# VHH binders against Lysine racemase, part 32

Target 1, 368 residues: Lysine racemase, of Oenococcus oeni (q04hb7)
Amino acid sequence: EAIHRSTRIEFSKSSLAYNVQYTKQVSGAKTLWLAVKSNAYGHGLLQVSKIARECGVDGLAVSVLDEGIAIRQAGIDDFILILGPIDVKYAPIASKYHFLTTVSSLDWLKSADKILGKEKLSVNLAVDTGMNRIGVRSKKDLKDEIEFLQEHSDHFSYDGIFTHFASSDNPDDHYFQRQKNRWYELIDGLIMPRYVHVMNSGAAMYHSKELPGCNSIARVGTVVYGVEPSEGVLGPIDKLKPVFELKSALTFVKKIPAGEGISYGSKFVTSRDTWIGTLPIGYGDGWLAEYQDFQLLIDGQKCRQVGQIAMDQMMVALPHEYPIGTEVTLIGKSGKYENTLYDLHKHSGVPPWKITVAFSDRLKRMVV
Below, E stands for the ipSAE of ESMFold2; O stands for the ipSAE of OpenDDE; V2 stands for 0.75 times the mean of E and O plus 0.25 times the DockQ between their complexes.

## First folded at step 17 (VHH; framework vhh_8k46_1)

Design v1 (from s2 with T54I; at its last look DockQ between E and O 0.71; V2 from the best seeds 0.79)
Fold by OpenDDE, look of step 17:
Formats: sequence, C-alpha cells, structure tokens
Structure v1 (fold): chain B 368 residues (1-368), chain A 122 residues (1-122)
Amino acid sequence: as target 1 above (368 residues)
Amino acid sequence: AVQLQASGGGFVQPGGSLRLSCAASGFTFDDYAMGWFRQAPGKEREFVSAISWIGGRTYYASSVKGRFTISRDNSKNTVYLQMNSLRAEDTATYYCAAKTNRGEYTPRYDYWGQGTQVTVSS
C-alpha cells in the first residue's frame, strides 16, 4: 500500500452493519456469510474481515486458499469457507487452518484421504445444478461422496453442501426454477450436513421463500457491499447504504493559460486561463480511463476531471486556486453533493462491482 | 399524467425484424427500470425484457434471448426493444412498463402503456 499519499479508500463500518442487518431482514436468513474474495470486492480483505463479526457477519467466504490463510495470519478466527477448488496437495493446509473446504469430486476425496495423515478436513460438497462451474451433477456421484465421507470420518467431516444459482436476479426465473428443482431432486433423501447453503445475493433478496430448508444461510457479497444486485429491476436501490468512498488530495496546483493541452495527447485543451489541480491517482490504481471527465468533488463543488488519466496521476479543473493538500472526493460526499458508485457507473458504463474490484492493492484502505 | 406510448409494431415475415419504442412522460424516467411484456391471444401476459434505470443491467426471457435487445435513452425518456429473427410465436401485443427503482422488493410494475401489436406471419 502506498500509505504516504492522500489517496485512500474509506470503508464504512456502520454502512456494512446496516446492510448486513437489512439483508438478513429481507432474506430471513439467520446466518450470513460475507464473500470477501478479490480483496473483499476491492474494499480490503483484511480490514473488512476484521470488522465483519462486529457488523453481524457470521462467517467469511473466500475464493482461494491464500485469501483464507491471509485472514488467519491476521489473527482472525472467524468461520471461513473456501468457495473455489483447491489442489488436493493443499488439503492438509486447509485442514490446519480449519477452513470449510469445497470439494467437487470423489477422486479428490480419495486422493486427499491418502495425504491428510492426522488432519481432519471440513468438507463442503459442491453440487452443480446448472452453473456448470464446479461440483457433482448426478445424484449417484453425490451419494458416493457422502458415503465416502462417512466411511472416512477419521479424515473428513461432512459439514457443508451447496449449489450456486446462475440467474437468481433475472425477472424471468425459469432457469432459477430449473436449478432449484434440480437441487431438491439431487438432495432428496440424502443426509444433510450442518451447513446447507444455496442463496447468493440474488437468491437471498428475491427467492428466499422459495427455498424451504435451504434459506437459513445467506452467502452474499454485492448486496452487503451496498449494491442492489438487479440495480432496481427487482429490488430498490435506496435501501442499501454505500460502504465505499474514495478520497484524495491535490498534490499540485497551477494556473494554465488558454490554448494549453492537459495530459497525454492533449485531449483536453484549455479555452481560458484555468486553475488545474493534480491528484495522485491514476489507472494504475484502478481509476480507469473510462472515468475520464467525471465530476470530482472539492470543497462542496463539482470539478471536472480533465485530460487523459495517467497511470499515477490525473488532473482536475478548479474554479479558483486551492492550496496543495486540499481534499478531493472522488466517490463520497462533499457538502451537499455526493458521488455514488451508481454515478460513476452511469458515467462510465462500468458496473459498480467491477468498479470496486478494479482498485489495486496499492491504494491505502481504511475503516471509518 | 403518466403516459407510456409504445410504437413500432406491425406485420413482418418470419426472420424479419422490428424495433419497438416506448416514450415515457409524467414521471421521472431515470428513476425507473423499464420492461417489455407481451400477451398473445388466449395466453397470459409474459415477461419479455427489462433494463435497469441506468441501463447497466439487461434481462431477457429465455424465449427471446439472443434475438431481442433492450436499450434505453434517458435523454429522450425512451426505451427500445430491437426484435430480430422474429418467429410466429412472437406474435403478440407488446406492452411497455415502468418499475420504480425505489421502495419495496416487488415484481410489480408501476405504470403500463398501451399495447402495440406485433404479427409475425408468412
């Protein structure tokens, strides 16, 4: 992290807590697992994970083993689910860190059994009902896995089973219904573990009542991070609170005469004498080229970003001279104005979740 | 008064194309997701397509996916439905509808336009 500059992501603890409660209320889920994969959707893996429990989160879900390890090494002992498959050779590591570990095949289990030694792995069985990403597709294979786990209880604990809905936010719920029906067909008559979880953000917010026996756990991301999954098509956008702000400060201020080009390629040329500020943020940080010309907020005023965004810096037109160090709000509130992720989405066409994920590890992140 | 005025319907041969338009007035267009529905004779009204208030999310019925494209121009308060590779089964009265992006979790649309007839026949 570049901690010696003013550019920073501020993550709202209170907003997270609110969104968690709201999600539980709408879905009826008693347990919420927060997806913190991809650096907590760009919000910061460790800082989000550290405050998650205080915000009502009951567990964390990561994509890869290393994300889980990082959380543990940070001293966080929260429940962690690894959503993605791991190489079987790392099964002992997953066991040592007490991760609920996703398993997609009997062959994997057989291989793991040979190498786990004294370790006992907490197993989350993946069932493919139509996502066609990972998991078993047949009832027979599922039965075989369960039987194997039972027969090898010295090395395995059958603790979870899940599926993932590919289209839970579509007003046409035909595919959702197909997956749902397939799910219930596959699990019918089978021994269920402690954690039966099928609700992603869309399912939690739109379909929870349709999932009897499987709606106690919400495994969500987008909605808790303050973005309505359907962006208003199925759910309201005014109920969730923003958790993400992006701030910086002017590092240089100068008055540029008329007729001068700003930044690479001189895509912006001054039409009059103009005060220009420089910010220490660029596309290398995740402020993408698509964000060019976005209105930034300085001292409660809208100020246009001007010129091509550089890798580490960008320029903004100022109404008058400001001192170096003046705060600039890229996303967030300043005076009576607020830039939301939706505003940036509207401007750039980039979806909100892709906006936040794109921010690099170089940006300082802090909880507020 | 709220108004959704649909146009662009007509007669086409199978494989043909039509572009429907729906002009909105009487409400803040940018605060609404827009949708297209259709109703064939003797059938229930069915979902065809929807688009979020900004336009970043689009949804399609499985029966029209890959053939229809929904879009919107908020500067014109208009939502469009480009219909390609039309089939006889696409014959129906098409309705434009608006759904507020605020309030409650509900499948209900707040406003409905008059229907425009689409007939696909050889």
Scores: ipSAE 0.905, ipTM 0.959, lowest interface PAE 0.4, mean pLDDT 96
Fold by ESMFold2, look of step 17:
Structure v1 (fold): chain B 368 residues (1-368), chain A 122 residues (1-122)
Amino acid sequence: as target 1 above (368 residues)
Amino acid sequence: AVQLQASGGGFVQPGGSLRLSCAASGFTFDDYAMGWFRQAPGKEREFVSAISWIGGRTYYASSVKGRFTISRDNSKNTVYLQMNSLRAEDTATYYCAAKTNRGEYTPRYDYWGQGTQVTVSS
């Protein structure tokens, strides 16, 4: 992180807590697992994981084993689900760290059985209903896995089963309905474990009432990180709170005569004498070239970013001189104005999680 | 009163193009997601496309993706549907609809237009 400059992500603990509660209210889920994969959607793996429980989060979900290990090594003993399949040789490590571990095949279980020794693995069975990513695809294969787990209880605890909806936020719900119907066909008559979890953000917010017996757990990221899963097409945008602001400050201020070019290639040319500010953020921080010309917020006013975004810096047109150190809000509120991920998506064509996941480790992350 | 006035329908040959427009009045257009739906005789109404209130997010039914483009001009209170590579299966009455982006989660659109006929025939 670059901790010796003003440029930072401010992550709101209270907004996260509010979004967790709101998600539980709308979905009816009694249990909420927060996805913290990909550096908590760019917000900071450890920063978010450390505050999750006090915000009402009941467990954490990561994609890879090392994300879970990092959380454990930070002293966090909360429930952790590993969503991505792991190489079987790491099964003893997953057991040692007490992860609910996703398993996609009987062959994996048979191989793990040979190497677990004294370890007992908590197993989450993946069921592929049409995401076509991981999991068994037939009732026979699912039943074979369940029977194997029960017959080898010295090494396995059958604790979870899940599927993932590919199109739960789509106004065209044909594919969601196909996956839902397939799910119920596959599980019908089978022994169900403690954790039955099928609801991602879209399913939780739009389809929970259509998922009887399988709607007690929301396994979510998008909605809790403050983005309406359909970006306001299916649901309201005024209830979820943005969870972060991105802020910087002016490091240089200069009046530039009319007719001068700004930044690489001089493609932006002043039309009149213009105050120009410089701030220390660029595409090396993940503020991408596609964000050029985006309105920034300074002193409660909209100020256009001008010129090409450099690796580490960019320029902004100012309505008058501001002192060095004047705060610049890139995403967030300033006075009565607010820039949101929706605004940047509209401006740039880059979707919210591509925006935030692109933030580099150089951007300082702080919890407020 | 709220009005959603669709236009731009008509007859077109397979492979042809049409551009539908839907002019809105009587509500704050900028606070609404907009959608296009269609209904052929004897069929249920089906989703075609939707666009967020600000225009940054779009959705398409799988049957039209890659061929249709939704857009909006909030300064004109108008949503558009550019329909390219039209097929006989696209023949239907096309309806625009508006859904508030505020309040509570609901499955319904708040306002519906009277529709415009699109007929694709060789």
Scores: ipSAE 0.745, ipTM 0.897, lowest interface PAE 1.2, mean pLDDT 94
ESMFold2 (binder alone), look of step 17: mean pLDDT 79; pTM 0.796
ESMFold2, look of step 18: ipSAE 0.736; ipTM 0.893
ESMFold2 (binder alone), look of step 18: mean pLDDT 79; pTM 0.793
OpenDDE, look of step 18: ipSAE 0.898; ipTM 0.956

Design v2 (from t1 with T54I; at its last look DockQ between E and O 0.81; V2 from the best seeds 0.78)
Fold by OpenDDE, look of step 17:
Structure v2 (fold): chain B 368 residues (1-368), chain A 122 residues (1-122)
Amino acid sequence: as target 1 above (368 residues)
Amino acid sequence: AVQLQASGGGFVQPGGSLRLSCAASGFTFDDYAMGWFRQAPGKEREFVSAISWIGGRTYYASSVKGRFTISRDNSKNTVYLQMNSLRAEDTATYYCAAKFNRGEYTPRYDYWGQGTQVTVSS
């Protein structure tokens, strides 16, 4: 992290807590697992994971083994689900760190059984109902896996089973219904583990009542991070609170005469004498080229970003001279104005979740 | 007064194309998701397509996916439905609808336009 500059992501603990409660209320889920994959959707893996429990999160979901390991090494002992498959050779590691580990095949289990030694792995069975990413597709294969786990209880604990809905946020719920029906057909008559989880953000917010026996756990990301999954098509956008702010400060201020080009390619040329501020943020940090000309907030005023965004710096037009160090709000509130992720989405066409994920590890992140 | 004025319907041969437009007035257009529905004779009204208020999310019925494209121009308060590779089964009265993007979780659309007839026939 580049801690010796003013550019920073601020993550709101209170907003997270609110969104968690709201999600539980709407979905009726008693347990919420927060996806913190991809650096917590750009919000910061460790800082989000550290405050998650205090915010009402009951467990964490990661994509890869290393994300889980990082959380553990940070001293966090929360429940962790690894959503993605792992190489079988790492099964002992997953066991050592007490991860609920996703398994997609009997062959994997057989291989793991040979190498686990004294370790006992907590197993989450993946069922493919139509996502066609990972998991077993047949009832027979599922039965075989369950049977194997039972027969090899010295090395395995059958603790979870799940599927993932591909279209839970679509007003046409035909495909959702298809997956749902397939899910119930596949699990019918089978021994169920402690954790039966099928609700992603869309399912949690729009379909929870349609999932009897499988709606106690919400495994969500987008909605808890303050973004309505359907952008208003199925759910309201005004109920969730923003958790993400991005702030910086002016590192340089100068008055530029008329007729001068700003930044690479001189895509912006001053029409009059103009005060120009420089910010220590660029596309290398995740402020993408698509964000060019976005209105930034300085001292409660809208100030246009001008010129091509550079890798580490960008310029902003100022109404008058400001001191170096003046705070600039890129996303967040300043005076009576607020820039939201939706505003930036509207400006750039980049979806909110892609906006936040794009921010690099170089940016300082802090909980506020 | 709220108004959704649909246009662009007509007669077309199978495999042909039409572009529907719906001009909105009387409400804040960008506060609403927009949708297209259709109703064939003797059938229930069915969802065709929807687009979020910004346009970042688009949705399609399985029956029209890959053939229809929904878009919107908020500067013109208009939502469009490009219909390609039309089929006889696409024959219906098409309706434009607006859904407020705030408030409650509800499938209800707040405003509905008058229908425009689309007939696909040889």
Scores: ipSAE 0.881, ipTM 0.951, lowest interface PAE 0.5, mean pLDDT 96
Fold by ESMFold2, look of step 17:
Structure v2 (fold): chain B 368 residues (1-368), chain A 122 residues (1-122)
Amino acid sequence: as target 1 above (368 residues)
Amino acid sequence: AVQLQASGGGFVQPGGSLRLSCAASGFTFDDYAMGWFRQAPGKEREFVSAISWIGGRTYYASSVKGRFTISRDNSKNTVYLQMNSLRAEDTATYYCAAKFNRGEYTPRYDYWGQGTQVTVSS
């Protein structure tokens, strides 16, 4: 992180808490697990994980073992689910750190049984109802896994079972209904563990009442980070709060005569004598070239970013001289104006999570 | 005076292709999700496809997925439906519709076009 400059992400604890509560209210879920994979969707793995419980999050979901380890090493003892299967040789490590671990096959369990030694692994069984990504696809295979877990309880705890809906946000719910029907068919008559979790963001927001007995846990990211899962096709985009602001400040200010080029290649040329500000953010921070010309917010006014975005700096056209240190809001509110991820998406063509996941380690992340 | 003007329908043989267009006016097109719906005689209107206001999300009815492609051009205030591998059961009047991306949830689209006829027959 570059902690000795103005450029930073300000992550809103209150907005996260609001979105968690809203999601629980709409979905009826009593338990919410927040996906913090890919650096908490770019917002900061540890920064988000440290405040999650306070915001009403009941557990965390990560994509790789090392994300979970980092959370534990930061002193966080929250519930952690590892998404997707891990290489069996790491099963003892997953047990040691107390992760709910996703398992896709009986062969994996048989191999883990031989190497767990004194460890007991918390197991989350994956059921493939039509995502075609991971998990068993038949009741026989599912039964075989459950029986194996029960016969080897010195090494395994059967704690979770899940499926993932591929089309939960589709206005035509035919494929959702097919996956749902397959899910209930597969689990019928089987021993169910403590954690039955099938609701991603779309299922939580649009289909929860259609999932009786399986709608207590929402395993979500998108909606809690403030983006409507269907991007306005099913639900409105204005019911969730943006969870972060991206801010910087002017480090240099100068008046440039008409006709001068700005930045590499001099491709932007002033049409009149213009005040130009420089701020310390560039594509090395994840402020991508596609964001060129985006309207930044300074002192409650829209100020156009001008010239090619450099690795570490960019320029903005100003309506008048501003002091060095004047705050610049790239994403967030200034006066009556607000820039959102939707606004940047519309300007650049880059979708919200590609925007935020691209933020580099250099961008300071702070909780406000 | 909101208008959604659908066009591009016609007669086509099974396996053929058509491209529907829907030109919008009288509202801020960029703030709306767009959809295509169809209705055959004696049947209920059914969902065909939808596209988010930016174009970042597209959705298809299971009956058309893989055969139809929705797109939009916000600079022309127009939504399109490319229809490939057409079948007799695709015969219907096709309607475009617009849904505001803010406010309260509603299953209803706010504005509807007058439709364009698609007929698939040997």
Scores: ipSAE 0.646, ipTM 0.883, lowest interface PAE 1.6, mean pLDDT 93
ESMFold2 (binder alone), look of step 17: mean pLDDT 81; pTM 0.816

Design v3 (from t5 with T100F; at its last look DockQ between E and O 0.01; V2 from the best seeds 0.00; counts 0 for: pae O 3.2 > 2, placed apart)
Fold by OpenDDE, look of step 17:
Structure v3 (fold): chain B 368 residues (1-368), chain A 122 residues (1-122)
Amino acid sequence: as target 1 above (368 residues)
Amino acid sequence: AVQLQASGGGFVQPGGSLRLSCAASGFTFDDYAMGWFRQAPGKEREFVSAISWTGGRTYYASSVKGRFTISRDNSKNTVYLQMNSLRAEDTATYYCAAKFNRGEYTRPYDYWGQGTQVTVSS
């Protein structure tokens, strides 16, 4: 982490808390699990996980075993769900760390039973209702898994069951309805565990009333990170607060005469004498090439990023000379202006969650 | 059957110390946060302290912070409350409670033990 550089990601604790409360209110969910996979969507796995409980988060969801382990090693004993499948050989590890562990097949359970020894694994059964990523597809297979878990209660605890909606944030809800119906058909008459969870961000925000008996848990990411899943189509975008800001500072300032190219390939050529600022951020940090020409914020005014974005640096056109060290807001507020993830999304075509995930570990991250 | 057996209560002078113990059985102890509550005559039951399932997090009422220490031994299925610098206002029946904490923080306590009397008096 480059701590001796002005470029930094600022994560708003208060905004997170607000969004958690709002999500619970809208969805009616009593329990909220925050997805912190992929470095908490680029916001910082450990920092976000540390403050999550204070913000009203009831548990954490990760994608891979190592994310969970990292959280535990940081001294965080919050509930953790591993969403992705793990190799069966790691089942004892998952048990030792007390992870709710996603299981997608009976064969996996049979294999795990042979190696768990004195360990008891908390099991989350995956049901595939149409995502076609992981999970059982038939009622018979689901019954067989449940029966196996009951018969081998020395090694397993049947604690969770879930499905994932592929299109819960789509104005066309036909596919959502299809998955919903399939879900209820599959689980009908079956023994349900403590955690029945089906609501991702879209389902939580738009379909919670359609999920009786399965809407007590919101397993969400996007919405709590301040991004409205439908980008305003199905819900208001102004009800959520941004949690992400990206700031930097000018490291160099100079006046460039007319007719000069800026950066690689001289894609930008000055038409007049122009003050140019340099920023210590580039595509190596996650400010992608697609973000070229985006308007940055300096001293409450919009300043155009100019020239090709380099690996570690980029340039910005300035209205006048600024001193070195002048703060630059890439994402966030400056005076009356605000650059949101939506703005950058509109500019680049890159979805908000992909924007934040793309930022490298090299960037300093701070909770504010 | 679920059982929470509290012990360690008694009579003590102001400024004295007591250590309460609560032995749990009939449920998976390390899946539960454990808590201590107290109720004085004519008053509502109030939160005293709680500890997470690993023991990594502890919570205290403002009235007991700095004086009381909660701990647990998962190998013994027991939660403890070390009470130092006891005051007259600490006089109450103390209750041990268990709360499943593998997915939510705000849920009510699931199991309650019988109370043990603590009396602080000169």
Scores: ipSAE 0.035, ipTM 0.570, lowest interface PAE 3.2, mean pLDDT 94
Fold by ESMFold2, look of step 17:
Formats: C-alpha cells, structure tokens, sequence
Structure v3 (fold): chain B 368 residues (1-368), chain A 122 residues (1-122)
C-alpha cells in the first residue's frame, strides 16, 4: 500500500453494518455470509474480514484456498467457506484451517478419503442447477455423495449444500425459475445438512419468499458492499449505503495557455487559458484508462478529468486556481454532488465490481 | 399529467429492423428505470428489455438478447428500442413503462404508455 500520499479508499464500517442489517431484514435471512473473494471485491481482504463480525456478518466466503489461509494467518477464527473447488491434495490443509470446503464430485471425496489421515473435513456439496460451473447435476450423484459422507464419517462432516443462481437479478426470471425448480427436484427426499445456502444478492433481495426452507442463509457480496444488484431496475437505489469513497488531493497546479496539449500524445488540447491540477492516482492504482474524462468532484463542483491517465497520476481541468492540497473526490460526495459506481459504470462501460476489483495493492485502504 | 408516448412501430419483413421511441413527460425522467414490454394477441404481456436510470445497466429477455438494444437520452426524456433481425414471433403491441428508482423491494412499474404496433410478416 502507498501509505504516504493523500490517495486512499475510505471504507465505511457503519455503512457495511447498515447494509448487513438491511439485507437480513429484506431477505428474512437469519444468517449472512459475506463474500470476501477477490480481495473483498477490491476493498481489502483483511481490512474487511477484521471488521465483519462486529458489523453483524456471521461468516466469510472466499473463492480460493489461499484467501482463507490469509484470513486465518491474520488471526481470524470466524467461520470460513471456500466456494471454489480445491485440488484434492490440499484437503488435509483445508481441514487443519477449519474451512467449510466445497466438493463437486464423488471422485473427489473418494480421493480425499485416502489422504485425509487423521483429519476430518467439513464438506459443502455443490449442486449444479444450471450455472454450468461446478457440482453434481443428478439426484443419483447427489445421493451417492451424501451416502459416501455418511459411510466415512471418520473423515467427513456433511455440513453444507448449495447452488448458484445465474440470473437472480434479471427482470426476465424464466432462468431463475428453471434453476429453482431443478434445485427442489434434486434435493427432494434427501437428508439435508445444517447449512442450506442458495441465496446470492439477487435471490436474497428479490426471491427469498420463493425459496421456502432454503432462505435462512444469505451468501452475499454485492448488496452488502452497497450496490443494488440490478442497478436500480428491480430494486431501489436509495436504501443501500455506499461502503467507500475514493479520494485524493492536488499535488501540482498551473495555468496552461490556450492551444497546449495535456498528457501523453497531447490528445486533449486546451481551447482557452485553463487551470490544470495534477493528482497522484493512475492506472497503476487501478484507475483505468476507460475512466478518462470522468467528472471529478472538487470543492462541491464538477471538474472534468483531462488527458490520458498515466500510470501514477492524471490531470483535471479547474474552473480557477486551487491551492496544492485541495481535496479531490473521485467516488463519493462533495457538496451537493455525488459520484457513484453507477455513474462510473455509465461513463466507462466498466461494471462496478470490475471497477473495484481492479484497485491495485498500492491503493491505500483505510477503515473509517 | 404523466404521458408515455410510444412510436416507431409498423410493418416490416422478417430480418428487418425497426426503432421504437418512447417520449416521457410529467415526471422527473432521470429518476426512473425504463422498460419495454410486449403483448401478442391471446398472450400475456411479457418483458422485453429494461435500462437503469443512468443508462449504465441494461437487461434483455432471452428471446431478444443479441437482436434488440435499449438506450435512453435523458436530455430528451426518451427511451429507445432498436430491434434488429426481426422475426414473426416479435409481432406484438410494444409498451414502454417507467419505474421510480426509490421505495420498497419490489415495486410494479408506475407508468405505462399506450403502445405501438409492430408487425413482422412475409
């Protein structure tokens, strides 16, 4: 992280806590597991994981084994689910770190049984209802997995079962209904474990009442990180709180005569004498080239970013001279104006989680 | 009074194109998600496409995805539907609708246009 400059993400603990409680209230879920995969959607794996419990989060979900290990190595002993399938040779490690571990096939279980030794693995069975990514696709295969777990209880605990909905936020819900119907067909008559978890953000917010017996656990990221899953098409945009602001400050200010080019290739040329500010953020921080020309917020005013975004800095056109050190808000509020991930999505074509996941390790993250 | 005036329908051969427009008045257009729906004779009204209040997020029914494009121009209070590669099955009355982007989860569309007829026939 570059901790000795003004450029930073300010992550709001209170907004996270509010969004957790609001999500539980709307979905009716008793239990909320926060997805912290991909560096907590770019917000900081450890920064978010350290505050999650006090914000009302009941457990953490990651996509890869190393994300879970990093959380454990930071001294966090909260419930952790590994959503992505792991190579069977790492099953003993997953047991030692106390992960609920996703399993996609009977063959995986048979192989793990041979190598677990004295370890007992907490198993989360994946059911593929149409995401076409991981899991068993037939009741026969699912039943075989459950029976194997019961027959080998010295090595396995049958603790979870889940599916993924591909289209839970789509106003055309035909595919959601197909997956839902398939899920209930597949599980009918089978022994269910303690954790039955099918609700992603869209299912939690739009479809929870359609999921009887399977709606007590919300496994969510998007909604808790303050983005309405449909971006306002299905749900309201004013109930979830943004969880971060991205801020910087001017490090250089000068007046540029009319007719001069700004930045690499001089693609932007001033049409009049113009005050230009420089701020220390660029694509090396994850502020991508696609964001060129976005309106930044300075002193309650909209100021256009101008010129090509460099690796470490970029320029902004100013309506008048501002002192060095004047705050610049890239995402967040300044005066009556607010820049949101929705605004940047519209401007750049880059969706919210591609924006935030792109933030590099250099970009300072602080919890406020 | 709120008005949603849909236009641009007509007769077209299979494989052809049409562009629908829906001009809005009587409400703050920028605060609404916009949608297109259609209804063929003897069938229930079905979802076609929707667009977020900023224009940054779009959705399509599976039957039209890749062929239809929704867009909006907030300066003109207008939503559009570009319909390419039209098929006989696309024949219907097309309705635009507006949904306020605040309130409760979930809410129905608040305003509906009178519709415009699209007929695809060889």
Amino acid sequence: as target 1 above (368 residues)
Amino acid sequence: AVQLQASGGGFVQPGGSLRLSCAASGFTFDDYAMGWFRQAPGKEREFVSAISWTGGRTYYASSVKGRFTISRDNSKNTVYLQMNSLRAEDTATYYCAAKFNRGEYTRPYDYWGQGTQVTVSS
Scores: ipSAE 0.742, ipTM 0.899, lowest interface PAE 1.1, mean pLDDT 93
ESMFold2 (binder alone), look of step 17: mean pLDDT 82; pTM 0.821

